VH-VL binders against NAD kinase (nadK). Designs and how they scored, part 98

Target 1, 268 residues: NAD kinase (nadK), of Syntrophomonas wolfei subsp. wolfei (q0aze0)
Amino acid sequence: MKIILVNNRFKENTEKKAQEIAGQLSALNVEVIIDNGLDEPYAGTVDFIMVLGGDGTMLRAARRYGQRAIPVLGVNMGTVGFLSNIEINELAEYLPLILREEYSLEARMMLEVAVFQQQSLLTRVFCLNELLLRSNSPRMLSFALEISGQKLEPYRGDGLIVSTTTGSTAYSLSAGGPIADPQLDAFIVTPVASHIINKRPLVVSPEREISLHLLEEREAIIGIDGQIKMDFGAENRVLIKRAPHPLLMVNLKAKPFFTSIDRSLQRQ

## First folded at step 9 (VH-VL)

Design M16 (from M1 with heavy chain I55L; framework fv_oberotatug)
Fold by ESMFold2-Fast, scan of step 9:
Structure M16 (fold): chain C 268 residues (1-268), chain A 124 residues (1-124), chain B 107 residues (1-107)
Amino acid sequence: as target 1 above (268 residues)
Amino acid sequence: EVQLVESGGGLVKPGGSLRLSCAASGFTFSNAWMSWVRQAPGKGLEWVGRIKSKLDGGTTDYAAPVQGRFTISRDDSKNTLYLQMNSLKTEDTAVYYCTTHPRYSGYFLAFDIWGQGTLVTVSS
Amino acid sequence: DVQMTQSPSSLSASVGDRVTITCRASQSISRWLSWYQQRPGKAPNLLIYKASNLESGVPSRFSGSGSGTDFTLTISTLQPEDFATYYCQQSYDKPWTFGQGTKVEIK
């Protein structure tokens, strides 16, 4: 059995713990690859991915490996998160079940983001939470949104978020988007500080394609899962569709999504 | 509301074959792991085998006494679980229970919903 | 295979009694153990999962404890409907195995 351990190099506690777990797994004759985010994703065959950290580390793992149909387990390192299933102090108890493949899987849709310059594809990125289009200057953006070829009236404001249902509790929530059951597949399209007061969040079939482009020359940025930033100008367009494969998240125990989010919102 | 109903049991001669069915209702069958558990007359419970949901790989596992002779399958469109029993032996005589693993608890490795059972008698 | 041994094989009790049934695993199984009740002529029903978690709808008089190799099912105040056979089952390693059963009989 070959396992990738995904950790955050910039958190010293997670790096140390990753080394401990790697040693434990190697002693059980499990081949371990450590991914701390600095190198290219491991290209070989793997059986399982363990993510050691918070939701940010899970988002990175999903972008790197989510399209490969490999089971991914989130192991929380002490903060409340939505993408982890077990706590680090539970890992020893569950490890034998992981190695014997005694777990269930939950499919989570991902976005495929394709950025073009004129007609040329510049990059193709996958993500679990969202794409953010945002102004890079004090000037508001003027941009066009198309949904499966249907051209909406122009948007004016700071930007737009296109989110998965998993991403409904991330940046889309902060921008006024709805909380969605992550077991549903849908795009959530949430305006960011729209100067057109009547622009509302949209919930859109995952079978549709969403495209965005600027209507005026402005400085803008495309953000992916709050971790990747790319310049976006009037010569660019982005096409967003459902990724070919969902992320396969490992469940070793039930996680009560609605009570967790309800409790979290009472803090705000 | 939630029910499992077994059928197909009966008398069969040693070396014969029999196919059991388990009709599920009141829950999302396609998401459930399903097992067969048997109980010989006057004896305890014995796990026969399991089939995982399609999303979890759809794999099957069997107890050693039935490996190579029994096959578990499922038809999610009909909410039905099957047990194909070949090369039957007198020691296969038992009540066969269809059972599911918990969908709502955090412990997938117990048996929470059970059918009424169907009797298989292997005798000449 | 992980072997499960229950003790006692049978016991006689009266309504209102405290009943204790034990289950021993041939190797450490952490807390991966469930308890079942089977009334005469009926299918089994789940009482306890993961050693100590009470299944929804099961009366609070039932409780489970233990980890590793030694496990206990307790019925704090026996009721008439509790006269049944009880089974432990390990889920640590396949094949999943049951204890031989403990029959709780009227005294």
Scores: ipSAE 0.619, ipTM 0.810, lowest interface PAE 1.6, mean pLDDT 89

Design M17 (from M1 with heavy chain I55V; framework fv_oberotatug)
Fold by ESMFold2-Fast, scan of step 9:
Structure M17 (fold): chain C 268 residues (1-268), chain A 124 residues (1-124), chain B 107 residues (1-107)
Amino acid sequence: as target 1 above (268 residues)
Amino acid sequence: EVQLVESGGGLVKPGGSLRLSCAASGFTFSNAWMSWVRQAPGKGLEWVGRIKSKVDGGTTDYAAPVQGRFTISRDDSKNTLYLQMNSLKTEDTAVYYCTTHPRYSGYFLAFDIWGQGTLVTVSS
Amino acid sequence: DVQMTQSPSSLSASVGDRVTITCRASQSISRWLSWYQQRPGKAPNLLIYKASNLESGVPSRFSGSGSGTDFTLTISTLQPEDFATYYCQQSYDKPWTFGQGTKVEIK
């Protein structure tokens, strides 16, 4: 059995813990690959991915490995988050179940983001939460949104978010989007500080294709899961589709979504 | 109104075959892990085997006494679980229970919903 | 295989009594143990999972404790409907195995 441990090496406690866990797994004849985010993703065959950290570390793991149909377990290191299933102090208890494949899987949709310059593909990335188009200057953007070839009236404002249902509780929520059941497949399209007061969030079939481009020369960026930043100009176009494979999240214990989000929003 | 109803039990001769069915209602059957557990007359409980949901891989596991003779399958379109029993032995005489694994508490490692059972008697 | 042994195999008790049933595993199973109740002629009912967690709808007079190899099920104040056979079950390693059962009979 081969396991990737994904961690954040800049947190000393997390790096030390990753080494301890790698040692324990090696003693059980499990081959361990450590991914601390500094190198390219591991390209070999892998049976399981264990993410040691908060939601940010899980988002990075999802972008790097989410399209490979490999089980991914979030192990919380004491941060507040929605993407972990067990706490680090529970890992020893659950490890035998992980090795015996005694867990359920929850499929979470991902976005495929393709950025073009003219008609040439510039880059293709995947993400779990959202794509953000935003102004990189004090000036509002003017941009076009097309949904499956249907051209909407122009948008004017600070930007737009195209989110998965998992991302509904991330940046989309902060911008006024709805909370969505992560088991549903849908795009949530949420305007950011629209100058047009009646532009509302849209909930759209995941089978549709979403296209964005600027209508005026402006400084803008594309943000992916709050972690990747790319310049976006009037010569660029972005195409957003549902990714070919969902992220397969591991459930070792029940974590009811609605009671968890309700408690988090109440902050009691 | 969650319910599991077993059927197909009866009297069969050693070496014979029998197929049990378990009709599920009141919950999302396609997401459930399902097991068969048996109980010989006047004796304790014995796990027979399990089938995972299709989303979790749809794999099956069996106890050693039935391995190679029994096959568990499911038809999610009919909300029905099956147990195909071949090469039956007198030791297979038991009430056979259809049961679910929890998805909301204690997880898939316990048996939370049980049918009323169907009796299988293997006798010459 | 992990073998589960219950003690006692049977006991006699009166309504209002405190009843304790023990279960011993042949090897350490952490807390991966469940308890079931089976009334005569009925299917089993889940009472406790993961050693100490009370299943929804089960009366609070039932409690479980233990880890490793030694586990206990306690009924704090026995009621008439509690006269039944009780089974422990380990979930640590397949095949899942049950104890032989403890029959709680009226005194």
Scores: ipSAE 0.595, ipTM 0.809, lowest interface PAE 1.9, mean pLDDT 89

Design M18 (from M1 with heavy chain I55F; framework fv_oberotatug)
Fold by ESMFold2-Fast, scan of step 9:
Structure M18 (fold): chain C 268 residues (1-268), chain A 124 residues (1-124), chain B 107 residues (1-107)
Amino acid sequence: as target 1 above (268 residues)
Amino acid sequence: EVQLVESGGGLVKPGGSLRLSCAASGFTFSNAWMSWVRQAPGKGLEWVGRIKSKFDGGTTDYAAPVQGRFTISRDDSKNTLYLQMNSLKTEDTAVYYCTTHPRYSGYFLAFDIWGQGTLVTVSS
Amino acid sequence: DVQMTQSPSSLSASVGDRVTITCRASQSISRWLSWYQQRPGKAPNLLIYKASNLESGVPSRFSGSGSGTDFTLTISTLQPEDFATYYCQQSYDKPWTFGQGTKVEIK
């Protein structure tokens, strides 16, 4: 069995813990590949991905490996998050079940984001939470939103979020979007500080294609999962679709979504 | 109401075949792992086998005494679990329970919902 | 296979008694153990999973403890509906195996 251990060596000094876990796995005849964010993603075949850290580390793992249809387990390293399933102090107890493949899988939809310059594809990325289009200056943006070729009235404001249901509790929530059951597949389109009073968040079929472009020359940025930033100008267009494969998340124990979100909102 | 209802039990001669059905209602059957557990009259519980959900790979596992003779299958469109029993032996005489551990029950490896069972008697 | 042995095989008790049932695994199973109750003529019901976690809807008089090879189920104050057979079951390794059962009878 071959496992990738994903960690962030710059987050709470987790490198030593990753090495310790790798040693434990090697003693059980498991081949271990460590991904600490410094190198390119591992290109070989693997059986399982173990993410050591918080939600941010899971988002990185999802972008790097989420399209490969490999089980991904989030192991919390001390900060409560939505994307981890077990705590680090529980790992030794659950490890035999992981090795015997005694776990269930949960599919989480992902976004496929394609950025064009004029008619040429510039880049394509995948993400678990959201794409954010925002102004890079105090000026509001004027931009066009098209859903499956249907042109909506122009948007004017600070930006727009196109989110998965998993991302409904991230930036989309802060911008006034609805909380969505992550078991549903849908795009959530949430305006950021829209000047147009009638602009509401939209819940859109995941079979739709969403496109965005600026209607006037402005400095703007597209953000991916709050971790990747790309310049976006009037010559650019972004196309958003459901990714070909969902992220396959590992469940070793129940993590009740609704009570978890209710508690988090109470603490906000 | 969450419910499992077994059917298809009866009297069969050694070497015979029988097919058991388990009708599920009140939960998302297609997402559930399903097992068969049997109990000989006056005896304890014995796990027969399990089938995972299609999404989790749809794989089957069997206890050694039934391996090669019994086959577990599911029809998600009908919310029904099946146990095909071939080459039946006298020691297969038991009440057969359909059971599940839905992912949302807190611990997916425990048998948390059980049917009332169906009796299979193997004798001449 | 992991063999599960319960002790005692049967016991007699009165309403209000504290009842303790033990379960021993032939090898370490960590905490991968569940307890079930089977009332006469009925299907089993899950009481406890992962050694010590009480299933939703199960009365708090039931508790479980243990790890490794030695496990206990305790009923702190026996009620009339608790006269039943109790089974432990390991989920550490396939085939999953049950103990032989402990019958709790009226004294």
Scores: ipSAE 0.497, ipTM 0.760, lowest interface PAE 2.6, mean pLDDT 89

Design M19 (from M1 with heavy chain I55Y; framework fv_oberotatug)
Fold by ESMFold2-Fast, scan of step 9:
Structure M19 (fold): chain C 268 residues (1-268), chain A 124 residues (1-124), chain B 107 residues (1-107)
Amino acid sequence: as target 1 above (268 residues)
Amino acid sequence: EVQLVESGGGLVKPGGSLRLSCAASGFTFSNAWMSWVRQAPGKGLEWVGRIKSKYDGGTTDYAAPVQGRFTISRDDSKNTLYLQMNSLKTEDTAVYYCTTHPRYSGYFLAFDIWGQGTLVTVSS
Amino acid sequence: DVQMTQSPSSLSASVGDRVTITCRASQSISRWLSWYQQRPGKAPNLLIYKASNLESGVPSRFSGSGSGTDFTLTISTLQPEDFATYYCQQSYDKPWTFGQGTKVEIK
């Protein structure tokens, strides 16, 4: 059995814990690959991915490995988040179940984001939470949204978010989008500070294709999961589709989504 | 009202075949892992095999005595679990129980809900 | 295969007694052990999972303890409905295996 341990290079305690866990796994004849984010994703075949950290580390793991149909387990290191299943102090007890494949899988849809300059593909990335189109200056954007060949009236505002249901509790929530059950597959399209008062968030079929382009030259960016930033200009077009494979998240115990989100929304 | 109801048991001759059914109600069957556990008359419990949910791969596992002879399957549209028993032997005589793994706890390692059982007798 | 051995195979007790049943695994199974009760003519019912967790709806007189190879089920104050056969079961490794059972009989 071969396992990737994904950790955060910037946290010494997490790096030390990753080395400790790698040693324990090696003693059990498990081959371990450590991914601290500095190098290209490991290209070989692996059986399991263990993410040590918070939601940010899980988002990175999902972009790097999510399309490979490999089980991914989130192990919480003490940060607040939605994407981990067990705490680090529970890992020793659950490790035998992991090695014997005694766990449940939860499929989470991902986005495929393709950025073009005219007809040329510039880049293609996958993400778990969202794509954000945003102005990179104090000026509002004017942009076109097309959903499966249906051209909507122009948008004016600071931007737009195209989110998965997993991403409904991330930036889309802050921009006024709905909270969605992560078990549902859907795109959530949420305007960011729209000048047009009647522009509402849309919940659309994950079978649809969404395209975006600027109607006038502005400094804009597209953001992926809050971690990748790319320049976006009037010569660019972005195409968003459901990714070919969902992220396969590991459940070793019940995770109470609705009670967790309810507690998080309580105002202080 | 969570319930499992087995049916299909009866008397068969050695070498014969029999198909057991287990009708589930009161919970989301499609999300549940399901097992068959048997008990020979006056003896203890013996795990026969398990089937995972479709969403967890739908894979099956079997105890060595039944491997190659028994097949576990499920029909989620009918909330029904099946056990196809072929090449039956006298030592397969037992009450066969349908049971769930913890559907809401997430541990998936205990058997939390059991049916009433159906008796299979293999004799000449 | 992981072999599960219970002791005693049977015991006689009176209502109000404290009853202790032990279960030993042939290798370490961490805490991946469950306890079941089977009343005469009935299906088994889950009492304890993961060595010491009481199943919902099970009376508090039942408790479990142990880890590794040695496990114990305790009934603090035996009731008439507790005269039954008790089984331990390991879920550490397939095939999942049960102990031979401990029959709790009226003295």
Scores: ipSAE 0.528, ipTM 0.767, lowest interface PAE 2.3, mean pLDDT 89

Design M2 (from M1 with heavy chain S30T; framework fv_oberotatug)
Fold by ESMFold2-Fast, scan of step 9:
Structure M2 (fold): chain C 268 residues (1-268), chain A 124 residues (1-124), chain B 107 residues (1-107)
Amino acid sequence: as target 1 above (268 residues)
Amino acid sequence: EVQLVESGGGLVKPGGSLRLSCAASGFTFTNAWMSWVRQAPGKGLEWVGRIKSKIDGGTTDYAAPVQGRFTISRDDSKNTLYLQMNSLKTEDTAVYYCTTHPRYSGYFLAFDIWGQGTLVTVSS
Amino acid sequence: DVQMTQSPSSLSASVGDRVTITCRASQSISRWLSWYQQRPGKAPNLLIYKASNLESGVPSRFSGSGSGTDFTLTISTLQPEDFATYYCQQSYDKPWTFGQGTKVEIK
């Protein structure tokens, strides 16, 4: 059995814990590949991915490995989050069950994002939460949104978010989008500080294709899961569609999504 | 109501075959892991085997006494679990229960919901 | 295989009694143990999962404890409907195995 252990290199205690866990797994005849974000994603065959950290580390793991249909377990290292299933102090207890495949899987849809310059593909990435188009200056953007070839009236504002249902509690929520059951498959299209009051968030079929381009020269960026940033200009366009494979998240215990989000909203 | 109803039991000769069915209602069968557990007359409980949901791989596991003779399958469109029993032995005489694993995923690895059972008698 | 041994195999008790049943695993199973009740002529029902968690709808007079190899089911104030056979079951490793059962019978 081969496991990728994903951690955050910038957290000293997380690095020490990753090495400790790698040693425990090696003693059980499990081959461990450590991914601390420094190198290219591991290209070989693996059986399981264990993510040590918070939601940010899980988002990185999802972008790197989410399209490979490999079970991914989030292990919480301290801060509260929505994408982990067990606590680090529970890992020793659950490890024998993990190795015996005594767990269930939850499929979470992902986005496929393709950015073009003119007719040339500039990059293609996958993400779990969202794509953000935003202004990189105090000036508002003017941009075009097409949904499955249907051209909507121009948008004017600071930007737009195209989110998965998993991402509904991330940036889309902060911009006024709805909270969605992550077991539903849908795109959520949420305007960021729209100048037009009647530009509302849209919930659309995940079979739709969404495209965006600027209608005038502005400084703008594309953000992916809050972790990747790219310059975006009037010569660029982005195409967003459902990724071919969902992220397969591991459940070792019941995950109370609705009570967790309710508690989070009461705290804020 | 949440319910499991077994059927297909009866008298069969040694070496014979029998197919048991378990009809599920009142819960999302497609997401459930399902097991068969048997109980010989006047004896304790014995796990026979398990089938996982399709998303979890749809794999089957069997206890040694039935491995190679029994096959567990499911038809999610009919909310039905099956146990195909071949090469039956007198030692297979028991009440056969179908059971669900916890409704909240595989976390607890317990048998949450049970049917009433169906009697299989293997005798000449 | 993980062998599960219950003690006693049977006991006699009166309504209102405190009843304790023990279950021993042949190897450490952490807390991966469940308890079931089977009334005569009926299917089993789940009482306790993961050693100490009370299943929804089960009366609070039932409690479970233990970890590793030694586990206990306690009924604090025995009721007439509690005269039944009780089984422990390990879910640590396949094949999943049950104890031989403890029959709680009327004194």
Scores: ipSAE 0.644, ipTM 0.827, lowest interface PAE 1.5, mean pLDDT 89

Design M20 (from M1 with heavy chain G58E; framework fv_oberotatug)
Fold by ESMFold2-Fast, scan of step 9:
Structure M20 (fold): chain C 268 residues (1-268), chain A 124 residues (1-124), chain B 107 residues (1-107)
Amino acid sequence: as target 1 above (268 residues)
Amino acid sequence: EVQLVESGGGLVKPGGSLRLSCAASGFTFSNAWMSWVRQAPGKGLEWVGRIKSKIDGETTDYAAPVQGRFTISRDDSKNTLYLQMNSLKTEDTAVYYCTTHPRYSGYFLAFDIWGQGTLVTVSS
Amino acid sequence: DVQMTQSPSSLSASVGDRVTITCRASQSISRWLSWYQQRPGKAPNLLIYKASNLESGVPSRFSGSGSGTDFTLTISTLQPEDFATYYCQQSYDKPWTFGQGTKVEIK
């Protein structure tokens, strides 16, 4: 059995904990590859991915490995997260079940983001939460939104978020988007500080294609899962589709989504 | 109301075949892992085999005494679990129970819900 | 295979008694053990899962403890409906195996 341990080397003691867990797995005849974010993603055959950290580390793992149909388990290292299933102090108890494949899988949709320049593909990225288009200056953007060939009236504002249902509790929520059941597949399109009073968030079929481009020359960026930033200009266009494969998340115990989000909102 | 109802039991001769059915209601059958457990008259419980949900790979596992002779399958559109029994032996005589492992509840490895059982008698 | 051995195979008790049933695994199974009750002529009923977690609807007089190889089911104050056969079952490794059963009979 081969397992990737994903961690963040820049968090205090996280790399030490990853090495400790790798030693425990190695003693059980498990081959371990450590991914601390410095190297390219491991390209070989892998049976399981264990993410040690918070939701940010899980988002990185999803971008690197989410399209490979490999089980991914989130192990929380300190803060409450939405994407982890067990706590680090529970790992020893659940490890035998992991090694015997005695766990359930939950499919979470992902976005496929393709960025073009002059009709040429610049890059293709997959993500679990959202794409954010935003201004990189105090000036509002003017941009076009097209949904499956339907051209909407121009948007004017600070930007737009195109989110998965998993991402509904991330940036989309902060911008006024709805909370969505992550078991549903849908795009949530949420305007950021639109100057048009009645521009509402949209919930659209995941079979739709969404495209965005600037109508005026402005400095803008696109953000992916709050971690990747790319410059976006009037010569660029972004196309967003449902990714070919969902992220397969491992459930070793129940984690009720609605009661978890309800508690989180009430603490503020 | 969560229920499992077995059917298809009866008398068969050694070497014969029989197919058991288990009708599920009151829960999301497509998400459940399902098992067959048998009990010979006056004896204890013996696990026969298990089938996982389709999203978990729909893989099957069997106890050694039935491996190669019994096949577990499911039809999620009918909320029904099946046990195809071939090459039956007298020692297969037992009450056969279908039972479920609810996903995500922390006891997916325990047999939470049980049917009332169906009797299979293998004799000449 | 993981072998499960229960002790005793049978016991006689009176209503109001404290009853203790022990289950031993041939190797460490962490806490992956469940307890079942089977009344005569009925299907088994789950009482306890993951060694000590009480199933919904099961009376609080039932409790489980243990980890590794040694496990205990306790009925604090036996009631008339508790006269039944009890089984432990390990869910650590396949094939999943049950103990031979402990019959709790009227004294």
Scores: ipSAE 0.537, ipTM 0.782, lowest interface PAE 2.2, mean pLDDT 89

Design M21 (from M1 with heavy chain G58R; framework fv_oberotatug)
Fold by ESMFold2-Fast, scan of step 9:
Structure M21 (fold): chain C 268 residues (1-268), chain A 124 residues (1-124), chain B 107 residues (1-107)
Amino acid sequence: as target 1 above (268 residues)
Amino acid sequence: EVQLVESGGGLVKPGGSLRLSCAASGFTFSNAWMSWVRQAPGKGLEWVGRIKSKIDGRTTDYAAPVQGRFTISRDDSKNTLYLQMNSLKTEDTAVYYCTTHPRYSGYFLAFDIWGQGTLVTVSS
Amino acid sequence: DVQMTQSPSSLSASVGDRVTITCRASQSISRWLSWYQQRPGKAPNLLIYKASNLESGVPSRFSGSGSGTDFTLTISTLQPEDFATYYCQQSYDKPWTFGQGTKVEIK
C-alpha cells in the first residue's frame, strides 16, 4: 500500500508529526510519499491520501490530487473546520481500519476553472470550494456573467463568487450566499458588494457552464480556494464547469454537518 | 420504518444450492453496507460475509468456512440483498440474518438493524 | 483469527441485580468491540459499539468498558426484559468474530 501524506511544512510542528506518522506507516510495510506543497504533485500510482492539517491543507490536496479518484482522509491537527474527519490523537486507533479499507466514501463535487487569454488556454485548475473574481484596487468592476450561453445584465460591484456546495460555508457565506447541503451538486453564484440592489445569489445546475470577463480594464484577480491568486484583465476570460471527477472523502465516523454549522452561526 | 425481510430458506440436500433474498425498506439501501450473519440451532452467532455500498465499490468479504462457496450480491434498483449458497454442507444449517451497518452513527463496523431470519436446513 | 471468549457462559440473576459479563480477545483489538442482546426466538439487537458507546434507544442501565483484550458489559439494575443471551463481537480484523454468548437466566 502507498500513501501520500499531505502537510503544511510551515505550520508549527506539522513536519515533525508527518515524519512520525510516516515512520509508523513504514513499520507497517506502507510506502509513504510526503507532499509539503513545495514540489510538483506526486505523479505515480497511490492508494490513499492522508491530509494532516486543517481545511486549508485539504483544499491544497484536493487541487493536486482530487481528480484521480483516490480516497482522501482529513486528519485535524487542532484547527476547527469542516473537511477533517478524525483528530490527530485518534489516528493510531483508526490506522488499522484505514489500512484494511474499513471506511466509507463521500463524493464532493469540484470546479474546473479554465482561464483564457486571447482565445488561448492560459491555465486549467480544479478546486473544492470556489472561484472568486474580485477587484484588486478601490475601483469597482464592471463584468459580464453568462450561464450556459445566457447573457445576464452587466454586473457592477466588487466581484463574484462561483462556489461548490462544499464551498457554501466559506467565502460565499461571508458574501451572503446560502448554506448548502454538501451532498447536493450545484453551483452557487454569489455577488460581492453589488451596486445593483436586486442582484441575488443564484443556485444553478452543476451541468451549466459559467463564463466571466471584464467589460472595462481594471485591476482584478481570480482567487482559487483562497490560496491561488492570478491577475485578471479585460483580455482574459474564465470558464467554470463541474470537474470530471468528485473528490472522494473518507468517513471513518459520521460528521454532523447541520448541527455543526448551526452552532457556528449562533455564535458568530 | 426500517425493515429487513429475509426469504428463500428451506430444506436442501448436501451439495445443493439455495439463494437467499433480503428485502429492505425504510432507508436508502444503495448507501448501506450489508452483511449476512448465521446462527446454527442452539448455537452462537457467526459472521458470513459483507458487501459494501456502490460508492465503496460493492466489494465483498467472506468468512473462511464459506469462501468460494457463497456469493453476496445486491440489486440497488430492487432494494434487495442476496446470498447465493453453493456446495452446501450439513454445517451450513442455520438461521440466516441479513443486517445493516449503522447509517447515522460514527461506527460502521457494528450491526444495527437485523431481519427476522430465514432457516436453511441441509440434510440428507 | 481473533478469538472471543466470554465469561461466564451462563448466570442466574434476580430482577434488581447488578450483572457483569466479561469478554476477552485473543489479541489486542483496541476498542473495536460491540455488544448484542438476543432474546429467545428473536434476532439480536445492538446495545453498545466501540466498547463504551451506548446505541440510541438502549436503556442507560447498560454500559460497556474496556480496551485491548479485556471488555465488560454491565447491567446496573436487571429488569425482566433483560433475561436474554448476550454476545460480544470484535470488528478489529476480518473475519469478524463473536463470543460464544452468555445466557442471563432467572434464579
Scores: ipSAE 0.637, ipTM 0.826, lowest interface PAE 1.7, mean pLDDT 89

